# VH-VL binders against Cap-specific mRNA (nucleoside-2'-O-)-methyltransferase 1, part 4

Target 1, 225 residues: Cap-specific mRNA (nucleoside-2'-O-)-methyltransferase 1, of Dictyostelium discoideum (Social amoeba) (q54wr1r214to438)
Amino acid sequence: IFINRAAVKMANIDKLADLLTPIIPVPGKPRDFIYFGDVCAGPGGFTEYVYWKKTRGGKIKGEEGLDLDDVVKGFGFTIKGQCDWNVEKFSKQIPIHNFVKEYGLDDTGNILKSENIRDFSSKVFYNTNGFGLQLFLADGGINTDGKESLQELMLQQLILCQILTMFETIGRGGNFVCKIFDTFTPFTIGLLYLVYQHFQSFSIVKPFTSRPLNSERYIICKNFL

## First folded at step 22 (VH-VL; from m1 with heavy chain T28D)

Design n5
Fold by OpenDDE, look of step 23:
Structure n5 (fold): chain C 225 residues (1-225), chain A 123 residues (1-123), chain B 106 residues (1-106)
Amino acid sequence: as target 1 above (225 residues)
Amino acid sequence: QVQLVQSGAEVKKPGSSVKVSCKASGYDFSDYAMHWVRQAPGQGLEWIGVIIPDFGLTAYNQKFKGRATITADKSTSTAYMELSSLRSEDTAVYYCARERWTYRDSYYGMDSWGQGTLVTVSS
Amino acid sequence: QIQLTQSPSSLSASVGDRVTITCSASSSISYMYWYQQKPGKAPKAWIYKASSRQSGVPSRFSGSGSGTDYTLTISSLQPEDFATYYCQQSYSTPLTFGGGTKVEIK
C-alpha cells in the first residue's frame, strides 16, 4: 500500500496511540480535520500514511466528493537534497495536493538554524489562522559518515531543533511524535523531561515495524497542555 | 571570500587564563561548526573542541578537563576559546577552523582556518 | 583515543619525484583527512574522505586507503609542495592528527 517504509512505522504508531483523531477541533473545519507538521522526514513516509489514513485511501475522490482541505492539511519541513520530499512517488490514489513544503528563511530546509524554525512557525500559524498543529511528527535521522565522533553532538542538536520546532508550532491539544535514539545524555533527558511536562501523556515506544537492531525509539506525547 | 581572523598574540603567566577570538566573515556563520586546534612550537596539531554557533552546543577534548571553554556570538560571527589555569605546556599557536555542519550532508573536514594566535605561557 | 602514526616523519625529495606518505590508525576508521601546512602558516585542508581533493588541490595529489591504513601520494613533486602534511580522523572523540610528515627539498 505504501511506497515508503516509514509509512508502515507511522501506521504502527498510530495504531498504538490513535494520533489522527483531533482532541480539539479546528473552528470552521469538520470535526475530524487535522493540521499536521512533518519535519526532518524526507522523503515523507509519515506524511504518506497520514494522508492515506485521513483520505481513507483516496476514497474522498470518489462519490463522496469531499474537499481535501476539509480532511487534512500537512506542513513539511525537511532539508533539501537527496532526502527531500518525494511526494510524486506516493500512491497515486492518495490526494496530497494541499501538502505544503516549507524550507525556512534561507530556503534550505535546514532545521538546525533557528531562523528557519521561526520562519516555519510563522508560516504554520499564518496558514492555520493561529490554531497551530494538531499533530507534530519528527522523524529526523543523521548521516555520520566521516564524522562519527560528533554523532552525539549532532543528535543532540537535531532532537533539540525538532522539539523547539514542535513547541513553536503545536496547538493546544496537539499530539507529538519524535524519533529518539538510545543515547540518553543528561542533555537529551532534560529535553524529554521538558516535553513530558507539557503533555497529558508521554510514552517511549519501539514500533515492531522498526528494525530490531537499530537504536531508534519514538516518544509519543498526547494532548499538549 | 571566507576569512577567519583571530586575535593577537598573548603572553600569560602560569595559572592565568587566556581568551582567543575568531571573527568569521564571507559566509553564513550558522552553517558551520567552529573547531579549535592548537600547535605547540615544532609539534603537531591537537584538537581542543568544537562549537555549533547557533545553539552553542559544544564538544571538548577531555584532555583539557574543563579548562577549555568555547563560545560563540552569532550576532558578531565570532567564536571564542578560553583556556584557564594556563601552564607552560599550553604555549602554542591556537587556530580556529570551520567545518560544514549539516545533519545529512557530506563531511568535508576543517576547510578554512584562522591565521593562528600565539599564546605564550611563561613565568 | 585513536592514534595516528605517519610514516615517514620526514623525507627529502627532488622536484619530479613520486612521494608517498602513509598514515596508520590504531583502530579502524571510516575516512581520513589530510592537511598541508607550510612554515609559519595555518594548515590547509587538502584531502577529505580519504580520496577527495579539496578545491584548488592539484591533481598530482591523491589519497587512498581504508580501515587503518591510508596514503597520500604526490605523483610528481613540485616546488610548492614542500610542506608538512598531517592526517586527521573524525571517527572517534577526540579528533586526532598524525604527527606530520615534513617533505623537504633534497
Scores: ipSAE 0.862, ipTM 0.928, lowest interface PAE 0.6, mean pLDDT 95
Fold by OpenDDE, fold request of step 24:
Structure n5 (fold): chain C 225 residues (1-225), chain A 123 residues (1-123), chain B 106 residues (1-106)
Amino acid sequence: as target 1 above (225 residues)
Amino acid sequence: QVQLVQSGAEVKKPGSSVKVSCKASGYDFSDYAMHWVRQAPGQGLEWIGVIIPDFGLTAYNQKFKGRATITADKSTSTAYMELSSLRSEDTAVYYCARERWTYRDSYYGMDSWGQGTLVTVSS
Amino acid sequence: QIQLTQSPSSLSASVGDRVTITCSASSSISYMYWYQQKPGKAPKAWIYKASSRQSGVPSRFSGSGSGTDYTLTISSLQPEDFATYYCQQSYSTPLTFGGGTKVEIK
């Protein structure tokens, strides 16, 4: 049912952790409404799942006649290029017209730039009326082709920037999912420890839907304090 | 146009330290990593380290064992390389060189270099 | 660290000659990079990812190779091509360069 394979990973993670029900309801919105952010996530598998799940496969559009703005609203932040958002290819039965693609100040979508992070944060804050996100998703991967020697440094920066963006946008009670790789350095461990201190629960999981051969794992953090 | 302009030549005594600057212009300073590479007289090139200017993340050649410190000032688009406990074998031309830095981009190598800074270490 | 051995260390050639420079890595790498350096000047990026020419690099230059063995070829040497060429790997830290190949006029 999903165009993107990553959507299946998100489905698995959601099944494990139940991430799409807000712990703290957004004022002025229906009980189950969520704002969510999806960074470094092109072409949008996680977003695909979130919208699919929240709209019950598009039933809100047809059978239920609900307004999408009362169900879910996503903010995307991924780098332009070959792996940019491809939401147009999602199942047509799933309404996603209120998904906002943000690309930062320089319009590149590069999360590695602090100015872009700040821009994304400000826009999320503005559009959520200061409430923040109930779900922050970070599924960033890197291209190390031709620069393998610097992959650790790049991963460090990517994790840093994803976490920073999360802290700048997540609302109280929000949940956080972040891809991590088997490259634990004191730097990354320190970052994870900081994250650990700000959530009610912290877990590291290897979804069954992840490729067994890769080293990707996910931190799942629930209920931002 | 892209320009990397380095500070002038230095003459230092053994045991002292030197700090070379590299001012970048013509591009967004934050979009590129800055490498430092040196070349002893009549010799090849040796990689010292690299910095990501925006967040100051660095990686070093362990050969220098903490003697090299690379920093950057985003507000002035300037990278710095400081080498301490100088030895005669540290005599070289030191270069800064930028590298395109995005997590999903192709790698083009060090595509632009400073003019070099001669550091002479002599007793 | 990965050692890069260039061959030859120097060569003399005439305008119009075909020149081949080799770079051998002590272990397998993904790509090789090449730089051109003229006396008293900074290196210039020349070839990236083994076979791609940087902007401004003439078509007479070509790069090839895989694994441990890479080559830079000048199909027809021109006067402006006399320089020292360096290979460089970015596969593992520390980044390393070859010893260089000086292309001199015969």
Scores: ipSAE 0.903, ipTM 0.944, lowest interface PAE 0.5, mean pLDDT 95
Fold by ESMFold2, last read:
Structure n5 (fold): chain C 225 residues (1-225), chain A 123 residues (1-123), chain B 106 residues (1-106)
Amino acid sequence: as target 1 above (225 residues)
Amino acid sequence: QVQLVQSGAEVKKPGSSVKVSCKASGYDFSDYAMHWVRQAPGQGLEWIGVIIPDFGLTAYNQKFKGRATITADKSTSTAYMELSSLRSEDTAVYYCARERWTYRDSYYGMDSWGQGTLVTVSS
Amino acid sequence: QIQLTQSPSSLSASVGDRVTITCSASSSISYMYWYQQKPGKAPKAWIYKASSRQSGVPSRFSGSGSGTDYTLTISSLQPEDFATYYCQQSYSTPLTFGGGTKVEIK
């Protein structure tokens, strides 16, 4: 059914938090329509789940006159290469033809570069008519092979860049889901406190489908104020 | 043509401070972390710290905590290292060295170095 | 802090000799990195990830090892290879270098 277990993980988070029903509707769109962003998420399991859920497993294709642009529209951003989008391997019953893959100003998909963040943010602003995103997903991981000494620094930078991109693109009432790791430096705690101040609710969860010894956690933030 | 051009030699008194600059050219400054490494005369290499690109996060060798400050100015593509409370044992050549900084690639070493800045601390 | 101990601290060799430099880490690391430095010059990146040559490094240089014990080998020493070689780790903060091995003409 799903390409990978990341989609199952997202399904569990959504069951817990009800992420796909917009709190503030997008003007000019049907009530349940959402724009969403999915950063650092190649090959695309979270995006696959969102499209599956909003299209009722693809069943909207059988409803005459129903347009995907009235159901869901996603903007993806991840680093090019082996961790790139692999949407061609999504279940074919799920329509995804309006999904936009973005790679930033320098076409690398590198979220650590502020120019790429600004480029992505501008494109989201333009393509959502300034309304912003109703859901922002960030599932970034790192490779520190040979530079483990700087792992903490890289994780701090990655979460900073994902949070900054979220603040630049999320609309009022939007929901935010971000992977974090079990290393709570003063820097990271400060960032989480800033996020906490801007959402109606904030929680930290470990999805049941994650392996027990995996250090990953997710913050779930609802209703951007 | 990648270049890291450092400021000129300095002669300093004990207890004072020095600020060494490293101006980068020939590459995108935001793609690389900047390390500072020193080498006392006739001695080996000692890591001082690093500033990572685009938001100025830093890490330091604890030996230099409270004395070293590494900064960068993206608009001029220039990194700086300031060392305070200088002692005679701080006499060394100070190097800047870049590291390709991405969250998905492994470490490839410090692939380009500045020419070095001699700092001499004597009474 | 991970201490890197290079052996020998210096050596004398003739052009054409095979030279082996050892670097031992005080605890296990992921990879060793090597730099070449000539007098009055900045270090140059030489070997990365224990065994991979940087661009422009002659094939007579090879690196090997794992865990705590690493080597840099020069299969046939050339005049331009007389320099000081440093090993380096980036597994744990602070980043550390070995004490260096000076390779000289005898």
Scores: ipSAE 0.633, ipTM 0.840, lowest interface PAE 1.8, mean pLDDT 88
Fold by ESMFold2, look of step 23:
Structure n5 (fold): chain C 225 residues (1-225), chain A 123 residues (1-123), chain B 106 residues (1-106)
Amino acid sequence: as target 1 above (225 residues)
Amino acid sequence: QVQLVQSGAEVKKPGSSVKVSCKASGYDFSDYAMHWVRQAPGQGLEWIGVIIPDFGLTAYNQKFKGRATITADKSTSTAYMELSSLRSEDTAVYYCARERWTYRDSYYGMDSWGQGTLVTVSS
Amino acid sequence: QIQLTQSPSSLSASVGDRVTITCSASSSISYMYWYQQKPGKAPKAWIYKASSRQSGVPSRFSGSGSGTDYTLTISSLQPEDFATYYCQQSYSTPLTFGGGTKVEIK
């Protein structure tokens, strides 16, 4: 059973949008294989769901062992410390040994720093043989406790950095899922319009399991052109 | 050691402009936002605005929009504040002050300040 | 814009006295922040999140309050505590400071 609400939210989004079947297969891999990225999403509920789904609930007794590198491979990037990856709390039935945790050039996991974005992007490019990601997940949230006055500025920067990282790493045919809030500035609307122009489809959804009245929404972008 | 070293005092005529610099050292410039705050002689503190590291996003006190321009140069770890159309009430000490800028921490205040730059506007 | 009203504007007290500085916000905020400024020097961060001391701040300083009404208390005033103290909010733009409270030791 999934540890937190993020995994349940991802399950609902995937049920609606069919995110894990690659539109363009990765050369040299089985048809259903995906590389994926999961940024700003520690402790890792979206990643837990992706591995659970692709491994069909994990290994079962008496079955052939999975070569996980032929099923799914994820690259995680989130801030170190309190909101860090916590794969130890994932269901023990889910194999995750090939999941790569990246923290950028300065080892902080701070996506707001362009050197860390470049470092992550280079590592993804190398480790995917240049094919890029078939799914990019961005479930970034902010903590503006005590600095609510600057919340809008922080959200503008965070979505900019997540979108930039997505463009640097996503492959043709890739799918993009990103958390947004319902307060849209002209800056953020402009960024979303640029994203819209680069995908075959674009939609906005509020997952069934999200609490009523919160501002949380997700953009769902399919098939990077 | 964390240091914010500001440019020297300036005397300006009304209607002119001034550009104050703030050179940062002893920390990674891209980890911190840079605020500008001024203090008229014998008066309290007034926030001018802030520049966010790496991508140069800014926010301003509405009082100064159209007159204040905050910029930064990552390669020299230097922030700048330019104030145009100066008037006598702009006479103040101008401070730069850094704020730890992450997306998952609460606000801890402006934890380091420059020494201040006196700008005097007189005819 | 949230106005912060500090009182008193100045005070004189003896070494060992308990002093209390108040700061009232024109509307409810999440936390108050406090700065100490000595003559001719830049402000120093002093109290964050209403009640937490910055590194190096003596334990005789305490902050309290919620909503619109906040206090900074010095339990036993020392000679090095003479300074002007400012409250600050970052709940609403623009960021604002109180008018300051000048503490003089007499």
Scores: ipSAE 0.667, ipTM 0.846, lowest interface PAE 1.4, mean pLDDT 88

Design n5
Fold by OpenDDE, look of step 22:
Structure n5 (fold): chain C 225 residues (1-225), chain A 123 residues (1-123), chain B 106 residues (1-106)
Amino acid sequence: as target 1 above (225 residues)
Amino acid sequence: QVQLVQSGAEVKKPGSSVKVSCKASGYDFSDYAMHWVRQAPGQGLEWIGVIIPDFGLTAYNQKFKGRATITADKSTSTAYMELSSLRSEDTAVYYCARERWTYRDSYYGMDSWGQGTLVTVSS
Amino acid sequence: QIQLTQSPSSLSASVGDRVTITCSASSSISYMYWYQQKPGKAPKAWIYKASSRQSGVPSRFSGSGSGTDYTLTISSLQPEDFATYYCQQSYSTPLTFGGGTKVEIK
């Protein structure tokens, strides 16, 4: 059903946490409508799942009188290059024409720059009429080839930037999913603690669809306070 | 043109502190990490630490046991290295060196270096 | 920490000579990096990821190796190549450099 492996992960996470049902509906939109953000998640597996789920596998199409803008709208923020968005490879049955790809102020998609985060935030709030995101997805990975000694530092920064971006874009009642790794330094623990304080619920999970050998985990946070 | 311009030579007494600056120009300061490396007279290179300027995240060589502090100011595109409790063995030329910093790219090394700052520790 | 041992510490060669510098790591690493330093000057990035030349580095320079053993080779030594060369690893903290190899004119 899904082209991207990450879509299966997102499906598993959603099944566990029911992330696509809004806690607080967007004014002027149908009750089930959601704004969501997907960061560091090229080529777009999470987005693929969200659109698939919200459109009931493509049964809901704009040309059939159901406006996609009344069902789901996504904002993507990922780094350009080999792992950029590849939405054109998604199932053709899934309408995704209103998915917006953002690349920050410098047009690089680099989330590690505060200016890009601020730019993304501004655009999200502008396009959501100040409401913010009802779902924030962060699935950032790193390449440590040739710089393994700096892996911890890289992960710290990536997690920090994803969390910052979340705080800058999430709306009340919003849900947050973030990939983390088995690098629980005092720094990362501190970040997680901060996140914990701002949501009604906080969980750490390893999807069964994740490779058992990798150290990836996901934090799932529901109902942004 | 990429330039890393460091502060001038310093003469310090044992037990004192020194703060060396490195002003970057010709590139986006936030796109690169800044390393500090020193070289004692006639000796090899020793890594001190690194900073990611945008968020101030750092990593250090534990050999310095907390004596080294690396900071950065994005507004001025300047990195700093402060070394406290100076000893005669700290006499060296101190270099700043940039490294392209992305979470998905490979390590290309320290591709640009400052001219160096001589720090002399003497009684 | 990972220790890098360069060999030789110094060598004398003539223009046109083939020069080989080795760097041995105390444990296996993924890649080696090389720098060139001339007297009174800052180091210059020379080779990255064991075998890739930095921009501006002449083709007569080549890097190779894997695991613990890496090599920098100058196929035909030129006058501008007389310098000290350092290997460097970023596999484990702290980052470390070799002791250097001084290439002198014979």
Scores: ipSAE 0.875, ipTM 0.931, lowest interface PAE 0.6, mean pLDDT 94
Fold by ESMFold2, fold request of step 24:
Structure n5 (fold): chain C 225 residues (1-225), chain A 123 residues (1-123), chain B 106 residues (1-106)
Amino acid sequence: as target 1 above (225 residues)
Amino acid sequence: QVQLVQSGAEVKKPGSSVKVSCKASGYDFSDYAMHWVRQAPGQGLEWIGVIIPDFGLTAYNQKFKGRATITADKSTSTAYMELSSLRSEDTAVYYCARERWTYRDSYYGMDSWGQGTLVTVSS
Amino acid sequence: QIQLTQSPSSLSASVGDRVTITCSASSSISYMYWYQQKPGKAPKAWIYKASSRQSGVPSRFSGSGSGTDYTLTISSLQPEDFATYYCQQSYSTPLTFGGGTKVEIK
């Protein structure tokens, strides 16, 4: 099957960290079931990987007759426009029909707005019966075209908003993966320290599929306390 | 109809401070960053700094760091710029100007400006 | 800090003339932005991303350039075009403006 470059990156991170086996099972669901969130990651490569992995390449859909709602359920949140969700380009073999696309209170998908974060968090709380997410993914990037002077400010805001959304939606035992760059302002370091304090495991990795000169890193946090 | 209405002209003594307000209407205040730019009489434009929406993060022209403070109040859709330790060379028209602020759109410039506030620093 | 040098600083032209304003950056930038300012008024956004007109800007205005060298051209000057034009960069902090080009009657 054809998995895009972001899905391959997620596969490498998952191989390192074992992100898709829940530490605390969701009551009333099969042992390996997870709710997950995928924030700022349009067109959806991470989501494609998670569904592919949990459905064994789509075989659960056709061969076993299992309800997808007993395997995996994702909640996506990304800005509308050219970088919006593009589920149509996912491999056709992967069932994704229960994936929920959220765009917040103002319907823009803009995570920088606190009312959209609150709206997304409420919907996750309702749809997970208060258990929250077992995996939170944040692979946000920015467009600085014409405003490179303010790139550091935008990255600080984006990282803040992704972490806030994670804290409002993650369940106990949940895992968190978030893209960062070599933007280690005192503000960003303080945020990462707060995240560190709330997880059993915290690490920073550079995926092997990233180009050697690319500054991107991922924090990998396991077992929300 | 987008409108940025600034506070009235002020005359200040050297060493004092001034706080200029900019009240926004006709758009969602949380969708836009607010810049402050000044123009001395007969001269060009000089950027002071910016406040971004919702969480109040700021960036400043280093020339004004330590003297300029930019704040905003979302509940009143109002931005403020305070400049301390005033000198005669701070005499200028001070403008607020908005910028569409999202993490995925290109920069389209400062698309709406307030009417300006004349601050005169006279000994 | 990126210095923007506009040329000329002032020009005098007749209605119908073709005028060209240049803006040179001290180092390469992604795009130039242009503003029009009439006396006693706030600046108006005019050209974005070097060559794109803001809403309501007449087609006689065109922008071009890349790297360090940018131009604003008015193909046939009209009475309402007499103003000061500023270039602006947001590539590097602090944001900077050019010194302005005053376009005058006569």
Scores: ipSAE 0.675, ipTM 0.849, lowest interface PAE 1.5, mean pLDDT 88
Fold by OpenDDE, last read:
Formats: structure tokens, sequence, C-alpha cells
Structure n5 (fold): chain C 225 residues (1-225), chain A 123 residues (1-123), chain B 106 residues (1-106)
């Protein structure tokens, strides 16, 4: 049903935490409408699931009076290259024409640059009329092939930038999902503690659909204060 | 054209500190990490540390036991390396070297180097 | 700390000669990097990820190897190739370099 394996992970996470039901509705939108962001997540597995779920597998296409813009709108921010968005490969039954791919100020999609984060933030708030995101997804992974010695440093920066981007775009009542690895340095722990202080609930989970042999975990934070 | 221009030669006394600068041009300073490597006279290369310019994250060779401090100023595209408690063994040419820095790109090594800065430590 | 041992430390060769430099790591690494340095100059990136030439590096240079053993080969030595070559690992911290191999004119 999904072309991306990450979509199954997102389904599992949503089942655990019920992330697609907004805590605070967007003014002028239907009660169940959500703005969401998906960063570092090319080719778009999490986005694939969100659109699938919100559109009831595309069934809304047969319902008169329903506009996709009244159901869900996503903002993507991932680095260009081999792992860029592949939205066109998603099931044709799933409407996703209003998904916006953002690539920052320098058009690279590189989240490691602060100016790209600021650009993404400004565009999110402009397009949400100042409301912000009701769901922020960060499923970033790194490639350290040939530079394994700097893996910890890279992970620190990636987590930092994902969290910063979240803080710069999330609206009140928003939910946050972020991939983390079993590399808990004082730096990373400090960041997680900061995040913990800004949400009503905080949990760390290992999805059943995640590969059991890898060290990936997900923090799930609900209801941004 | 990519250029890394380092500050001039330094002569220091034991126990003092030295701060070497490396000004980058010809590329986006934030797209690359900046390494510092030194080379004692007639010897090989020794890695000191690295900095990510945009957020200032650093990693160091523990051999220097906290004596080395690497910083960067994005607004001026300049990286700095400060070495304190200098000793004669710190006499070397110090190099800055850039490395492409993205979380999903391949590693190409230190692809561009500064011209080097000679630091002489003598009583 | 991963130790890199280059062999030989120095060699004398003539123009046109085939030159082989080896670098042995104390433990297995993913890739080796190579740099060329001429007297009084900064090192230049030469080979990355064991076998890929940096931009501007002549085709007579080739890199190979895996695990702990890596090799830099010059198929036909040219006058501009006389220099010191260093291998470098980025597999574990601290980053380390080999002791260097000085290629001298015979």
Amino acid sequence: as target 1 above (225 residues)
Amino acid sequence: QVQLVQSGAEVKKPGSSVKVSCKASGYDFSDYAMHWVRQAPGQGLEWIGVIIPDFGLTAYNQKFKGRATITADKSTSTAYMELSSLRSEDTAVYYCARERWTYRDSYYGMDSWGQGTLVTVSS
Amino acid sequence: QIQLTQSPSSLSASVGDRVTITCSASSSISYMYWYQQKPGKAPKAWIYKASSRQSGVPSRFSGSGSGTDYTLTISSLQPEDFATYYCQQSYSTPLTFGGGTKVEIK
C-alpha cells in the first residue's frame, strides 16, 4: 500500500500516539485539518502516510465539496540529491498536489544551514497565516560512509537543526516526532531536555515496524505549550 | 576560486598562547567544515580538530588536552585556532583545511588547504 | 587511535617508473585518503575514498585497497610527481595520517 518503508513506521507511530488529530484547530479550516512539516525525510515516507491517512486512502476524491486544502497541507524540507522527494511515485489514488517542497534560501534543502531554516520558517508561517504547524516530523538519517569518525558530530548537528526548525515552525498544540539514535551525549540529552520542557507529553519509542537491529528511536512530543 | 588565507608567522614563548586565523573565500563558508592540522618541521601531519562554522560545533584531538580552541566567524568567513600553554614541541606549521559538510553527501576529504602558518615556540 | 604505517618511508625513482606506495592501518577502516605535498607547500587532496581521484589529479595515479591495506600507484612517474605522499583515515577519532612517503628523483 505504501512505496516507502518509512510510511509504515509513521503508521505505527501514529497508531501509538494519535498524531493526526489536531489539538488546536486552525481558524477558518475544518476541525480535523492539519498543517504539517516533514524535514530530512526524502523520499517522503512519512508524508506518504499522512496524506494517505488524512484523505482516507484517496476516498475524499469522490466526495463533493471536499478540497484537499481543507483536509491536509504539508511542507517538505529535505536536501536535494539522491534522496529528494519522490511524491510522483506515490499511489495515484492519494491526492497530494498541495504538498509544498521547500529548499531554503540557497535552494539546496540543506537543513544544516541556519539561513535555510529561517527561510523555511518564514514560508511556513506565511502560508499558514501565522498559525504554524500542527505536526512536525523529522526522520533524518546520515551518511557517514568514509567519515565515520565524525558521525557523532554530524548527528549532533542534524538533531540540533531538526529541533531548531521545529521550534521555528510549530504552532501551539502542535505535535513533534523526531528520529534519534542511541548516541546520547550530554549535548543531545540537553537538547531533548529542552524539548521536554515545551510539550505536554514526551516519550521515546522503538516502533515495531522499525528495523530491530538498528539503533533508531523516536521521540514523540504532544501539545506544544 | 577557493582560497584559504591564513595569518602570518608567529614567534611565542613557552607558556603563552597563539591564535591563528584562516579566512575563506570563493565558496559558501557554511557548506564546509574547517579542520586544523599541524606539521612539525620535517615531520608528518597531525590532526588538531574541526569546527562546523554555522553552529560552532567542534571536535578535538584529545592529545591536546583542552589546550586547543577552534572557533569561527560566519560573518567574516574566518576560522580560528588558539593553542594555549605553548611548549617547544608545538613548533610547527599549522594548516586550515576545508571539508564538504552535508549529512547525506559523500566524503571527499580535506579538499582545500590554507598556505600554512609557522608557529615557533622558543625561550 | 588508528595507526597508519606507510611503506616505504622514502624511495628513489626515475621518470617513467612505476611507483607503489602502501599504507597499512592498525585496524580495519572504510576508506583511505591520500594527499600530495611538495616542499614548502601545503598538502593537496589527491585520492578520496581509497580509489577516486580528486579534480586535476592525472590518470596515472590510482588508489586501491580495503580493510587495513591500501595502495597508491603511479603508473609512469613524471617530473611533477616528486613529492611526499600521505595517507589519512577518517574512520575513527582522532583523524590520523601516515608518516609519509617521499618520492625522490634518482
Scores: ipSAE 0.902, ipTM 0.944, lowest interface PAE 0.6, mean pLDDT 95
Fold by ESMFold2, fold request of step 24:
Structure n5 (fold): chain C 225 residues (1-225), chain A 123 residues (1-123), chain B 106 residues (1-106)
Amino acid sequence: as target 1 above (225 residues)
Amino acid sequence: QVQLVQSGAEVKKPGSSVKVSCKASGYDFSDYAMHWVRQAPGQGLEWIGVIIPDFGLTAYNQKFKGRATITADKSTSTAYMELSSLRSEDTAVYYCARERWTYRDSYYGMDSWGQGTLVTVSS
Amino acid sequence: QIQLTQSPSSLSASVGDRVTITCSASSSISYMYWYQQKPGKAPKAWIYKASSRQSGVPSRFSGSGSGTDYTLTISSLQPEDFATYYCQQSYSTPLTFGGGTKVEIK
């Protein structure tokens, strides 16, 4: 039903960590409403899962007087091109018409550029009336085809940029999920320690659906202080 | 028009330092990593290191770690390479070369090079 | 570190000849990259991802190979092709170049 394995992975992470129930309600919204951000995640499996879960598989669509803007609203940011958003392949039963695709100041969707981070952050601030996000998702992968020699450097930069964007957009009580890899440098460990200091809980998990030899891990951080 | 314009030739004594500049124009400096590569007279090419855009993260050839320092100034679109404790075998032409840098593109090579800076180390 | 061995180190050939330059890596890599350097000038990017020509590179140049063994071929050598050609890998740190192949026109 889902467009790719990322949605299944997100379902398993959410089952472990209960990510979609806001700790601090958004003022002016129903109690269970969340704003969320989904960064570096094209074609959109995590976003598809979040909308599916919050809309009860789309079943809320027929309820009288219920607006999607009172259930969930997402802000997506991913690089344009081959790994761009492909919302057309989402299940048609899941309403997503209020999902906002952002590509930053230069319209590339490149999170490695600080101007794009600032542009995204400003738009999130404005569109959440300054409250920020209740869930920040970062499932960034890299393409090292032909430049495997610099993989570690690129991963350090990507993790830095995703964490920076999270700090600029997350609201108090918000939850953070970010892909990381098994090899840590002192730089990356320092970043994770800073994240640890700003959340009530911090854990590192290997998703249930990951192949046993896959190096990917996720940090799961709950309740931004 | 993409241009990488390097600082002029230098003559240095052993034990001193040299700092070579590379001023970029005609493109968005933050879209490209900057490599430094040297070529001793009559010899091949040797990679020194790279700086990536916006946050200044670097990687070095282990041969030069501790002696080479690569920096960049986004406001002037200029990259720098400093090599300390110079020896005669450091005599070479030093090149800057750019690489398109994003997390989703494959490697297309170092697609534009500076004109080179001759550094001569002699007594 | 991955050593790249180019062969031959130099060659002389006539205009119109087919010229083949080889580059062997000490271990398997994803792709070979090629640069052309004329005397007194900076290198120019020439071939990327083993077989793709950079913009402006004449169609008489072609690259091929996989694993450890790669070639650069000039199908019909022209006078302007006098240069040294370097192979390069970015599979493992440090990035390394081959020793070069100097192509001279008879």
Scores: ipSAE 0.626, ipTM 0.839, lowest interface PAE 1.9, mean pLDDT 88

